# Ledger of designs, part 22: VH-VL binders against q17rb8r558to768

Target 1, 211 residues: q17rb8r558to768
Amino acid sequence: TAELSHLTKNVPIFVCTMAYPTVPCPLHVFEPRYRLMIRRSIQTGTKQFGMCVSDTQNSFADYGCMLQIRNVHFLPDGRSVVDTVGGKRFRVLKRGMKDGYCTADIEYLEDVKVENEDEIKNLRELHDLVYSQACSWFQNLRDRFRSQILQHFGSMPEREENLQAAPNGPAWCWWLLAVLPVDPRYQLSVLSMKSLKERLTKIQHILTYFS
Short names: E, the ipSAE of ESMFold2; O, the ipSAE of OpenDDE; V2, 0.75 times the mean of E and O plus 0.25 times the DockQ between their complexes.

## First folded at step 9 (VH-VL; framework fv_romlusevimab)

Design q02 (at its last look DockQ between E and O 0.85; V2 from the best seeds 0.00; counts 0 for: pae E 2.4 > 2)
Fold by OpenDDE, look of step 9:
Structure q02 (fold): chain C 211 residues (1-211), chain A 121 residues (1-121), chain B 108 residues (1-108)
Amino acid sequence: as target 1 above (211 residues)
Amino acid sequence: QVQLVQSGSELKKPGASVKVSCKASGYTFTNYAMNWVRQAPGQGLEWMGWINTWTGNPTYAQGFTGRFVFSLDTSVSTASLQISSLKAEDTAVYYCARDILGDWDDYFDYWGQGTTVTVSS
Amino acid sequence: SYVLTQPPSVSVAPGKTARITCGGNNIGSKSVHWYQQKPGQAPVLVIYYDSDRPSGIPERFSGSNSGNTATLTISGVEAGDEADYYCQVWDSSSDHYVFGGGTKLTVL
């Protein structure tokens, strides 16, 4: 399973929406090319594929997120309901095609760790501040909207003690990014960042706008 | 498709007021900031400020405080610029321009067609 | 206040490469965006975040930004490229969007 998680060549790409680390991404697959892709992913044992948003210039964006298949329900008419969750972020190095669906050679993204104690302190402070702002924002949402978010994405993840333990940083940041009503271009920019500080700063800016 | 459609040309006397409207379509109005940009005849682009379409809070650039008022009618996805006590130097084309959040290294991806305001005695 | 400096005019023959510069103090640390404005028309975004192209903008348009100078490059210039070009940044110190003075590109 660990070996499969490092697949970087000819990764099948689902071109659809934004996906994020740790964030559930349920899919309704009805296109033949993607049905084939999903079937192959299961048969080969990888149970993974990349998710990228559409791009008018390059077919799909330069950055994406791997999706781990947790469950697949095949329907009699050939459609599939696929339960997936976000894994590693990646940058596209090369684009290809296979039997009608897109593929890519990719490199995985990981956050650059901050080693300076002062910077770590500042990062913690920023993190805590933005988390509080996120909570406030969510609490002040209309009940209808809040319920929709909870139903689709689940609850906001709790704060982590070690902000740099995971290569993608805190999970709540990705959850928040997924639920914020911002342009995909903006979301993509955040997804591509390897600095938690930068992500937090942008997220804070978004929260400020919507508050 | 995203469109910003502005109101028509205006001819005003000094001391009068004018209101320029910018109607947005093709996207969620409240998710994008709206900016105003002035261009005097034969001159360059000048940023006037922006309005937060979610909160309704306007921010005015230096030199555009007092006589300039940004407002919204979210029910019809419309941003407006009102200029009071018009002066001859207010003669210009006024543009509305969309950006994502208004103040984070953003760019203006869609523009209105512009509204010419002429102030003459 | 932060100032962006552009040459007032640039002339280029058809098929050649035009380079329009935008000078600013440590502009390389900022995101620079470029707009094309043809006579009697609204500005059109042609480059954003230094080098990215919006959909519909030809590959002939490219951008770079380093040090104190950002550059819009138009290769294989066509008559239709004749326009005013403006660079733009966000200045965090003043909380202002700032435009350059504009450059008139003439296609000879």
Scores: ipSAE 0.226, ipTM 0.705, lowest interface PAE 1.5, mean pLDDT 92
Fold by ESMFold2, look of step 9:
Structure q02 (fold): chain C 211 residues (1-211), chain A 121 residues (1-121), chain B 108 residues (1-108)
Amino acid sequence: as target 1 above (211 residues)
Amino acid sequence: QVQLVQSGSELKKPGASVKVSCKASGYTFTNYAMNWVRQAPGQGLEWMGWINTWTGNPTYAQGFTGRFVFSLDTSVSTASLQISSLKAEDTAVYYCARDILGDWDDYFDYWGQGTTVTVSS
Amino acid sequence: SYVLTQPPSVSVAPGKTARITCGGNNIGSKSVHWYQQKPGQAPVLVIYYDSDRPSGIPERFSGSNSGNTATLTISGVEAGDEADYYCQVWDSSSDHYVFGGGTKLTVL
């Protein structure tokens, strides 16, 4: 329910890779601590945990994304295949530990909507330009890379009618960030952004490098 | 771990050419920009330009067009700087330095050890 | 062509605080990065984005940037901090990386 879906205290953290809103994040879980963490998430009904990349000074990054558990398949040898999808983005407020896995107190992030008519027009123009650049990049990929992306991440999400309806902005932006071969520091920077204009601008710069 | 290893020092006559190599390891070479930085004896750091390792397209700073050529061999993760028609003023230590995208608030997180090029008659 | 100005030298006693400045027109609107270079060695990144430390750089290194001045601050200065220090920005008007002229830190 809503109570279990809006965790902010002692949130269990899987320290591994980048996750993004709306993007599938399949996991192969091996370590006893993470098996326990995931089982607890299912048993309590929360069916969520945070995903953060590692950080040498703070154990994990200051920003992350909640993963929603869609399905778990327990293998005979004790491994688990966990099917997740990215949900809400968050900022880490306080770090902790429980039974060998990391925890955090977190604050959820949402985009700040623009209301000015001229700014909305400029935002649509920028969006359409960057979306076109993304489509061109994807179409010009070598067949091997395009096939790998489709196999692991699925198709690029369709354009959205209202660019600001979702709290995290258009889904295609996150899909693109997940498949682009860019340094995690840029990925974290974009994950932390509350401005769709800034996100589109950064994505455009990344696309320019790889085009 | 990320490492940039440059070729050894060179002693050349004016009018000759030299090629400085920079071999990268510990990361995906084509995902990060490569920069060249010059330091003349007793002087500060001078940015020479960069090469886009994904496309192979070089960009040269003002004053480094013509005699200075950046190139790549992505099969061995190597960037190279070639200097033709060497002049005494080209005597310097030449560094390769990595950044993320080649612009926009970027910094150089890893540097080669430097290659000393000496041009004397 | 954007210019960064650094003092040629700064001297500080061991255990005291060194402050190395980097001047530039409206540098507070730019991201400033700092490098340490010891004799015969390549530069090493010590501060990026004005105030962030890469892994392995001690907390006694800090940075700030506002108005027309960015500052690298080294507290509890040790003999091992003797080096040349360079500031660096990206200048979007010229599409150039720009280095300051460098500051030699001497620990007396």
Scores: ipSAE 0.485, ipTM 0.802, lowest interface PAE 2.4, mean pLDDT 90
ESMFold2 (binder alone), look of step 9: mean pLDDT 94; pTM 0.957

Design q03 (at its last look DockQ between E and O 0.84; V2 from the best seeds 0.00; counts 0 for: pae E 2.5 > 2)
Fold by ESMFold2, look of step 9:
Structure q03 (fold): chain C 211 residues (1-211), chain A 122 residues (1-122), chain B 108 residues (1-108)
Amino acid sequence: as target 1 above (211 residues)
Amino acid sequence: QVQLVQSGSELKKPGASVKVSCKASGYTFTNYAMNWVRQAPGQGLEWMGWINTWTGNPTYAQGFTGRFVFSLDTSVSTASLQISSLKAEDTAVYYCARDIIGATYDDYFDYWGQGTTVTVSS
Amino acid sequence: SYVLTQPPSVSVAPGKTARITCGGNNIGSKSVHWYQQKPGQAPVLVIYYDSDRPSGIPERFSGSNSGNTATLTISGVEAGDEADYYCQVWDSSSDHYVFGGGTKLTVL
C-alpha cells in the first residue's frame, strides 16, 4: 500500500551526483527516463526521489540522499529544470529497475544521539572548534572562489543551538561538505555516518588538509 | 584514469645527489596527498613520509629527516624526492603512492607509481 | 614506534585456503590494509579497512581484524596468487603509516 510504503520500497533513484541533507541540488533533466520518473513522483504526491552517485560494482552507490522537489519548469523541447533540496540520507538494501530508471529498497539513516553528559560536553567543544575552523577557511579563500561558492551554494548556514535536534545533525556540516574539494569516497563516508562526533572529526581532518 | 609515472632508473656514485620525479594524471593533483615508499633489494616496504600537495608541507618518517627532501611542482602535477649525499644503503626502489589526506588520518595507498630504481655504487 | 609482525612465508597447495597474519598490539582497534606485490612490480591494494575489496579484486580475497591479529584470507589459491603480501596501518600516536615485514605466499 502507498500509505505503508512511505518511500522505502521501490524508491526511484536518479543516478548522477552527490546530494546532501538541507543542500539545494538543482537539476537539468533531459533524459526521457528521468522525465518520466519525476512526473510520476509529482503525480503520486510524494515529490521525492533518491539521488546516488554511480558505482562500478553495483551501478550506483550504497548510500544516497532523498531530494525533495520544490519546483519544476517543463520546457517546450521536453527538458526540465528541477529545483530540489536534500532531505533524509539512506542506505540501499536492494536494487531494481523500472521503465529504464533505477529503483531501490532503502533504509533511512539518522544520527545516533549521545546522552552522556561528558560526551555532550566534548561534542559541543569539538563542534565549536570545527565550526570556527570552517568559518576561518571560508573567510581566507580568495575572493573569486568565495564568490563562486556563494553564487552556487549560498551562505554557510548559521550554527544551531541544539546540535542534536535535527536527525542529520547541523546543516552547516553538509553545506561545507558540498563545497570542499574532497574525494567522493570521503563524501560518501561522511554521508553514511550516524555519529556526529565522527562526522565532525572527519570534517576537521579535511579542513586541516585544505587550510 | 589515475596514473603515477615515475622517472627512469638512476646509477650514482656515493656522495652524489638524485631526484626521483612522480608525475600524476587523471585527477586533481592538489586534492590528494603524495607518499614516498622505499624498498631495498630483497627487503620489505618502508614508508618514508608524505607531502601535502595543497600546502606544499612535507612530513618525514623517522630516519628520513636529513638527506631526503620532498618537493612539488603543481603546475605540472609532479612530486619529487631528492636524496643528497648518496650512500650505498640508499640503493633501493623508490615508489610514490597516493592517499587522500595524508598520514594525519587512517588511510591506504590506492595508486602507486611503477617505482624508480636508484643504485649507488663505486 | 608501532610494529606489525608477519610470518616470513606461507605455503599452500593449489585450491586450498591461504591465511596470512598481521600481528600488532591492539591491532583490532585499527584499520588494516593489505597489498600484493609480484616480482618486479609495484604493490597493488587488495583489501582496505580490514575487509573491503577494491574493484577488480576477486571475492576469494577476504580480511578480518580483531584483538591483536588481522588476517588476509585467500580461498581457492591459484598459482597467480604467488606474491609478497604486506599489511599496513596508520599509527595515530606517531602519525606514521606502518608496514608489516611482508609474507611470501608460495603455491605448491
Scores: ipSAE 0.450, ipTM 0.791, lowest interface PAE 2.5, mean pLDDT 90
Fold by OpenDDE, look of step 9:
Parts: C-alpha cells; structure tokens; sequence
Structure q03 (fold): chain C 211 residues (1-211), chain A 122 residues (1-122), chain B 108 residues (1-108)
C-alpha cells in the first residue's frame, strides 16, 4: 500500500475541480471515461487518481492533488458515487492520454521546512493569528452557509502542535481554502506553494477581503 | 463569459456631478474586488482605488479623496463611480477593472470595462 | 511613492523581437503585471505574475522580472501588436496599485 502511494508515472487524472490534502471530495461519476478510470483504479489496487482543474491551454492545470478512494457505490445505470479524500499534492511533469482519460507523470510536493528558531516562532505567530481570523470568519457566516459547509466539508480541523509534521502543513489551512469562495486560480496558486508562510499569508489576505 | 459593461459617455459643465456605472456579469459579483482606473487624454493609466464588493468598503488612492465616491448595487451586480464638483482636469476615460481578490496582495486586473469618457467643458 | 519607469516608445520591425522594460526599486521582489492597450480600447491583461499568460494570449508574449527591471518580450512582432503597454505592481508601503508610464510600441 505504501508503494502504491508513490505512483508517479501515468497517473490517471480526473479533470474537474480543486482537491486538497485531507479534504473530502465526493464525486458523482457518470462519464464513461471516468467510470473506466475509477474501475481500473480499484482493479489495480491503487485506489488513487489525480484531480486537476481544467486549463484552457494545457487541458488541465500544472498542479493537483491525489485522491484516495475510500468507497465506491456503483449504480444500476453505470454511474458511481465515489467517496474520496485528498492526499498528496503534485506537479505535472508530462501529460498523456489513455482510453479517453488524461494521465500524467507527476512529482509530489512537500513543504520546505523552516529551521531557524526565529522563523519558526514567527511562523507560529502567523499561524495562530490566521487561525483565529478563520474561526471568526466562519462564526460570522450566516447559518445557512455555515451549515452547508459543515455538511459538505465537515468541521474545521483543530490546530496542530507541530506545524511542520505533515508534508502539507496543517489540515485546517486546506479545509479553509476549500470553503472560501475564491477564484480557482487563486486556490491553485496556494496549492502549489511549498511554504506554509506563503500559504498563510495568502489565506490571510482572502480572509481580510471577506471580513 | 465575464463582462464589465460601463455607462455611456458624459458631457458635463464645471461644478456638475457625474455617475459612471459598471455592470458585471458572468461571475459572482461579490467574490471579486472592483477597481477604478482613470486615463486622461494622451496620458497613462492611473489607479483611483477599489471597492470591496463583499463588504462594500471603498478605498481611495491618494489624490482621489473627497469628490470621488465608489458605491455598489449588488442586487444588479453594479459598481458606480460618482464625481462631484467636476473640474476640467477630470476629463478622462474611466475604467472599471476586476481583480482576483482585492487591492491587497499581488493581484492583477483580468477584466476591464470598455471605459466611459467624461468630458468637462464650459 | 513607488515609481515604475518605462521607456516612452519602442520601435521594432515585423518579425523581430520587442523588449519593453519596467524599472522599479527592487521590482524583482514584486509581482509585475502587463497590459496591452490599443487605440480607443480598454487595456487587456497580457502577462501576470511576471511571466504567466492569460488564456488567449499568444506564446509570443513572455515576461521576466529580476533585480530592478521587469521585461515584457514580444517575439515575432506583428502589426497587430502595435499598442501601448503598461506594467503594474502593488506597493505594500502605500497600499496602492502603481502603473508605469506606458510604452508605445511601434511596428515599423
């Protein structure tokens, strides 16, 4: 299973929406090409595929997120409801095609760790500030919107003690990015960043606008 | 498709007021900041400020405080610029321009209105 | 206030490469955006974040930014590229968007 998590060649790509690490991404699959893709992913045992947004120039974006299949419900008419969750982020190195769906050779992204004690301190302060702002933003949302977010994405993840323990940083940042009503281009820019500081900075700007 | 459609040309006397409108379509109006840019005849682009379409809060650039007022009518996805006590030097083309978030961090203007010519002449 | 400096005009023969510069103090630390404005028309975004192209903009358009100079490069210049070009940055000190003075590109 660990070996399968490092698939980097000819990765099937679902071209649809933004996906993020640790964030649930339920899919309703009705296109034959994607039905085939999902079926193959299960049969081969990988149970993973990449998710990328559309790109007018390159068919799909240069960055995406792997999705782990947790469960699949096949419907009588051939459609499927797929329960997935975000895994590793990736950069596209090469694009391909297989039986109607896109594939890619990819490189996984991981955050660059901050080693300097002062920088770590500053990062913690920024993190805590932005988290507080995120909480305030969410609490001030209208009940209807808050309920919709909770239903679709679940609760906001708690703060982590070690901000650099996970290669993708704190989970709450991705949750927040997923629920904020911002342009996918902006979301994509954040997804591609390997600096937690930079991500937090952009997220803070978004929160400032919507507050 | 995203479109910004501005109101038509205006001819005004000094001391009068003018209101330029910018109607947005093809996207969620409140999710993108709206900027105003002035261009005097034969001159370059000059940023006037922006309005937060989510909160309605305007921010004016230096030199554009007092007589210039940004406003919104979110019900019709419209941003407006009002100029009072018009002067001859206010003669220019005025553009509305959308940016990806707001006038905050490294944003760019991806869509522009067609411009509104305001001429102030006695 | 932060100032962006552009040459007032650049001339280039068809098929050749045009380079329009935008000077600013430590501009390499900022994100530079470029706009094309043809006579009687609104500006059009041609480059954003130093080197990224919007959909619909030809690959002939490219951008770079380093040190104190950002550059818009137009390879294989066509007659239709004749326009005014403006660079733009966001200045954190003043919290203002700043445009360059513009460069008129003439295709000879």
Amino acid sequence: as target 1 above (211 residues)
Amino acid sequence: QVQLVQSGSELKKPGASVKVSCKASGYTFTNYAMNWVRQAPGQGLEWMGWINTWTGNPTYAQGFTGRFVFSLDTSVSTASLQISSLKAEDTAVYYCARDIIGATYDDYFDYWGQGTTVTVSS
Amino acid sequence: SYVLTQPPSVSVAPGKTARITCGGNNIGSKSVHWYQQKPGQAPVLVIYYDSDRPSGIPERFSGSNSGNTATLTISGVEAGDEADYYCQVWDSSSDHYVFGGGTKLTVL
Scores: ipSAE 0.618, ipTM 0.844, lowest interface PAE 0.9, mean pLDDT 93
ESMFold2 (binder alone), look of step 9: mean pLDDT 93; pTM 0.949

Design q04 (at its last look DockQ between E and O 0.77; V2 from the best seeds 0.00; counts 0 for: pae E 2.1 > 2)
Fold by OpenDDE, look of step 9:
Structure q04 (fold): chain C 211 residues (1-211), chain A 122 residues (1-122), chain B 108 residues (1-108)
Amino acid sequence: as target 1 above (211 residues)
Amino acid sequence: QVQLVQSGSELKKPGASVKVSCKASGYTFTNYAMNWVRQAPGQGLEWMGWINTWTGNPTYAQGFTGRFVFSLDTSVSTASLQISSLKAEDTAVYYCARDLLGATFDDYFDYWGQGTTVTVSS
Amino acid sequence: SYVLTQPPSVSVAPGKTARITCGGNNIGSKSVHWYQQKPGQAPVLVIYYDSDRPSGIPERFSGSNSGNTATLTISGVEAGDEADYYCQVWDSSSDHYVFGGGTKLTVL
């Protein structure tokens, strides 16, 4: 994790799906360019790369999430199954290419802390409300869907006592964002937000629609 | 690719009813809100309301309550607009339009149907 | 009810820049979206969230929003840009989508 904080130049970018802080992101890597990328990431010792969704105008989105490689299984045919987990969020500053795969200069995103006591109180109330709504939503899902979610993403993380302890806020918010069936553009907007209040507000809106 | 295909033109008498359909394809129907927009001849766009495709709950704009009914057939990814007790002033082109979740942060219509002309004439 | 005000018409010569305004009380605090509608066709989204362009929309199209005025700017206007343009917002007070009256852009 220490190495992750210093990697901001020529970060290799996997262009595929949305990734989120703390959320597992298993990958099946079969393209030669990405096989190379993964191999290099391991060889250099960084064991990390950025994940961005595709963008029609800019090749990949302006925001993404770093992925930490936890384990790699190389298959005889050259493919690999990569166990990764989301780390820091980032904004793309500059795009590049390296041996067929995309790279980027990036800056990491961190939440802006709320210092006012009244605002903190309101934030806590909103947080608790939305968490409750999330639980209700998940409980009311069909068994099949719940099982699928649990299999792929695991259980929803518990509430945290300190909402501002982590630079990315509560983990359950990212878990929920990952499992909600919303447009990637909407998810991306939430990923880019540096305000927990704003993220919670959007998440609440999503939950309202799907309830 | 995302497509919204509406039913054909309608010619009706005053007092009759009409049902306009909007069939969606190329995306998960229930994950995006559907809106209805009216445009009278030579006039601007007028938002009629929206329907939650997940819950089926319709919301009607002011002026479009009573005679206007939004409905869904999710099995065929189709939204419908029914107008009863038609009046001459109901003569217009009616559009279905998709938005992400129907409000606030993503409140734009990214895909539109081709429109359905409804003419009410005695 | 929230009202959006657009000029009924704007004329511009080919190659020049067209600016279409959308006025609204404190519209700068809202997200403004713009639609292009050519005769006999459905509206097409050209700008969303004040300044973002959908895929397929030329860079000639840009948007801004501040204070009480949002503006759609079309640089290097082409004959094919002749159309009606509508601004749109969400009004949280009434829970309504609101369209402007539309602006007819004529390319001279």
Scores: ipSAE 0.634, ipTM 0.849, lowest interface PAE 0.9, mean pLDDT 93
Fold by ESMFold2, look of step 9:
Structure q04 (fold): chain C 211 residues (1-211), chain A 122 residues (1-122), chain B 108 residues (1-108)
Amino acid sequence: as target 1 above (211 residues)
Amino acid sequence: QVQLVQSGSELKKPGASVKVSCKASGYTFTNYAMNWVRQAPGQGLEWMGWINTWTGNPTYAQGFTGRFVFSLDTSVSTASLQISSLKAEDTAVYYCARDLLGATFDDYFDYWGQGTTVTVSS
Amino acid sequence: SYVLTQPPSVSVAPGKTARITCGGNNIGSKSVHWYQQKPGQAPVLVIYYDSDRPSGIPERFSGSNSGNTATLTISGVEAGDEADYYCQVWDSSSDHYVFGGGTKLTVL
């Protein structure tokens, strides 16, 4: 039921943390079920699996992000170090199980592009304001904090010329969500958004609190 | 598990001061805003304002800009409300309540302290 | 400043449906949150963002919001639902949180 280039049925789900488009998500895998899941992903050639946070009512959240495997190190002690990066966002349509790990039928999310010229102008103005606020926040962090972020996540991505070119919107938005200490409910809400305007507005609220 | 535990009830004379404390546990204290809510006897809930636990900056609702002071001790994950020059009208239950990022956007109170009764009587 | 209006009381028989209203000018453009407060206890969140339920709140609690009225609906009312209920919004013009005056639900 899975397609190699556009997996949407019985997608393997790693239930652990929040993942974001374009953001590295290195994993240290010790549970046999997830080691099996990742090995299968490599064997089938898909080299990807979904990442979702846990949910009290539904075992895992209604939204997640596909992780693309960049490298896997199978350690002699049975653990695995998996180097991944975030890909497409998705909404969960149906939940399942396979050999101890979760699966899902999903639909992918992409931003709805704004075409009205006045709205594009307003969107660019908002984007530039929030990007400047994010840069100021990062530059004003204490040195030890900034160094830790740089070591684990790298530098904030530069602003993009066409802010609507990428299907998930600007990469810097996702980088910022990954490094800010915000409640997972807020993070999940932003992950689910198809409006760049709404995403930027929420990011602005978060930055205001932590600035 | 998130808990907000407030200090015990207080009986005070008019003109005195009182300090109500709210000790947080089960989460990172500085990542969530802290609000204060008053409930006079037989009355409804009244929002008094909030304090940004990351920056330490308080914001007071209209009518609470004089005798009411919000403060923090982040080393013990504690928010405090001090009321000076107590009046009989200050007799109420005072609650601390957590929201996500404070009264700068559309937010709600997910956890509440048990309340502290302050009684101001001769 | 922005005002939320609630009826002071609502009575309902056990097993029936209670509807508690929260009136406000164009409240349908705001998100409404609801709290339950039993006598001598702190408030507890029961509905947020108009219709979402926090973990542990039964499905018989539901909410709606349109026009000038938000409504908390409690179906299959039980004696344990006897409480005061408050609506709350954020008023963007003042950056204030606003509570309604509260509604006492009596289960007879």
Scores: ipSAE 0.524, ipTM 0.809, lowest interface PAE 2.1, mean pLDDT 91
ESMFold2 (binder alone), look of step 9: mean pLDDT 94; pTM 0.955

Design q05 (at its last look DockQ between E and O 0.03; V2 from the best seeds 0.00; counts 0 for: pae O 10.7 > 2, placed apart)
Fold by OpenDDE, look of step 9:
Structure q05 (fold): chain C 211 residues (1-211), chain A 122 residues (1-122), chain B 108 residues (1-108)
Amino acid sequence: as target 1 above (211 residues)
Amino acid sequence: QVQLVQSGSELKKPGASVKVSCKASGYTFTNYAMNWVRQAPGQGLEWMGWINTWTGYPTYAQGFTGRFVFSLDTSVSTASLQISSLKAEDTAVYYCARDILGATFDDYFDYWGQGTTVTVSS
Amino acid sequence: SYVLTQPPSVSVAPGKTARITCGGNNIGSKSVHWYQQKPGQAPVLVIYYDSDRPSGIPERFSGSNSGNTATLTISGVEAGDEADYYCQVWDSSSDHYVFGGGTKLTVL
């Protein structure tokens, strides 16, 4: 996928739901425009497209997440079952259209690294605290809800030793964001953040609300 | 606003044919799949199949092959159901129903036609 | 084929809560949708994706889905809620839409 890391122009956009780094996003595609989009993505070898939620003002949101196609099953009637997983986050720079589906020029988002040792220490402490709160929240859910979450999203990822190893930060944060029953606008705000500290703070706020 | 308007009631004799139409408006017709649902008198809803409005490819549910034909006239945003060799058991209300955006594994029908009553009687 | 099972009828007094169940093997792994059908009318979507409400549907309508049972809950039942209710899923194994047998809700 290294050669595709430069895919920033006329990126095909699937307008539907929120997607997040590392989080699986299965799709059932039957709309002609998206069928075409998926086919082209496979044919060109990119096997990627952007996912954005709808927006009343701009057709789709200013931020989204790339989806990597892992598997596609084409049905005889034209439908597709698509197995995808979240990749890079992006900001929309320009919107376009191609053969009925939306496209965008994008800029990839990456976390800003914290260099100061004291700040790193504080970040670690915050991270561990929020992780614990997340675990508590999840454990306190009713069995039926836990089962549903586990079935659709899998288990909560474990804590990572290096919080800044990945450009998107720890995977469990995205998992949690995906499973929390919050407004997409709130989720979008977190997705757009380049500071792990800010994301953790926002997530902590959400957890507190549901406690 | 999205609307599905179906053709009027039909009274037919056994062995005859009937064609029920469903005219769509208020949205891009070819972007959404169209489903057909049957409801016999006093009975529940029964899915008959669907048609891809882009390709025109029909898919028929089990039990609805042979005598049932889905078709399109995209120029007038109309889906049609034709039933040939009508039987008494074909007496029912037939509905067209629009499929939701095909972005999830499990779809639902967000808009329905008003239904067309087909009565088969000697 | 995949089968959805609903009780034939449910009765409830006005102002009380009605619960209509839809049983299916591991239905909790599927998305369940609910339709309301009043006499002589077409079905109307009232719940989709287990618990989401379309615009215009009162908050009194709610849905849940877990294990082998999905449930449509109608709180503060009104006379106007008297109707047939159908659950529906899409079965990927057979590539079929499947409806429950329907439940007649009677408001006493």
Scores: ipSAE 0.008, ipTM 0.514, lowest interface PAE 10.7, mean pLDDT 90
Fold by ESMFold2, look of step 9:
Structure q05 (fold): chain C 211 residues (1-211), chain A 122 residues (1-122), chain B 108 residues (1-108)
Amino acid sequence: as target 1 above (211 residues)
Amino acid sequence: QVQLVQSGSELKKPGASVKVSCKASGYTFTNYAMNWVRQAPGQGLEWMGWINTWTGYPTYAQGFTGRFVFSLDTSVSTASLQISSLKAEDTAVYYCARDILGATFDDYFDYWGQGTTVTVSS
Amino acid sequence: SYVLTQPPSVSVAPGKTARITCGGNNIGSKSVHWYQQKPGQAPVLVIYYDSDRPSGIPERFSGSNSGNTATLTISGVEAGDEADYYCQVWDSSSDHYVFGGGTKLTVL
């Protein structure tokens, strides 16, 4: 199934919302084209599809995130409840169509790791500062908003000891981006970043606005 | 559709006050910063500052402290600019303009109000 | 504070290419945004981040930014392009947005 996880050609694309690595993305699907797309993904055993936000120029954005299907429940009224979680990020190389849904040829993204010891130290200092700011922001939210986030997204992921180990960087960054009510173009910008330093800096700017 | 609709033109005497309103629709008001831009007759655009619609905190460009007050009424998605002790040189069109996170980093104004003409005449 | 300099006017024949410059010290290290303002109307964003176009802006509008000069280029100029054009940057030292003085494009 590892080979099935490396799809890069004619990848089915759900054009709807932002998705992020490690973040659950529950979907209610009623459109026939997307029900077909999801059924095919299950039947072929790939159990994955790409998620991209819409773009007025190109039908969908140049960056997205693969969603891994965990479970599907078909409702009598024709809707499907699809339980997914975010996987690999990608850049769109070429757009296509199949049976009413979009497809893409894609290139997977992963963070470029810093190797310089001084840069690693600076990165950890920045990470710890922004993580502390995120924790403070979350603890100072009004109780109803904090409860809604916990209900829909769960707790903020724990701080990771090796912040460069994962190809997408720390999971808490993506959780935070999912819960912050910032414009999708800024969310997309962060999704596309291969520098953890740039991502942390942008997250800090967003936190400052909402603090 | 994102829309910023400003209050109508104003004719005022020197020393009076004026309040220009900017009502937003088509988006979540508190998620986007609001800027104010002045344009004197026949002149260019001049950024006056911005207000954080999430916190309510205003920031004023140099030269716009004191007589210029930005405020919000989030219950009706409205930003306002109040100008006190009006002077002849305050005669201008005043625009509200939306950006995403305000003047804390590199950003641009994607939507503008239609402008409000304030005329100060003795 | 940071200053952007634009020529006051540019004239171009229909169908030709207009180039509107925006000068600033080390402007190539900043992102430049451009607005079009037709007579009696509010400004409209036409280029952001040096070269990106918002939805609805035709491909004949393009932008570049390097060194001390950013340039808005309008190819195949039409009468409807007659307007004032403003460049804008964010100045990190002051946390201010700065506009250029504007350039009146005349299509003759």
Scores: ipSAE 0.462, ipTM 0.796, lowest interface PAE 2.6, mean pLDDT 91
ESMFold2 (binder alone), look of step 9: mean pLDDT 94; pTM 0.955

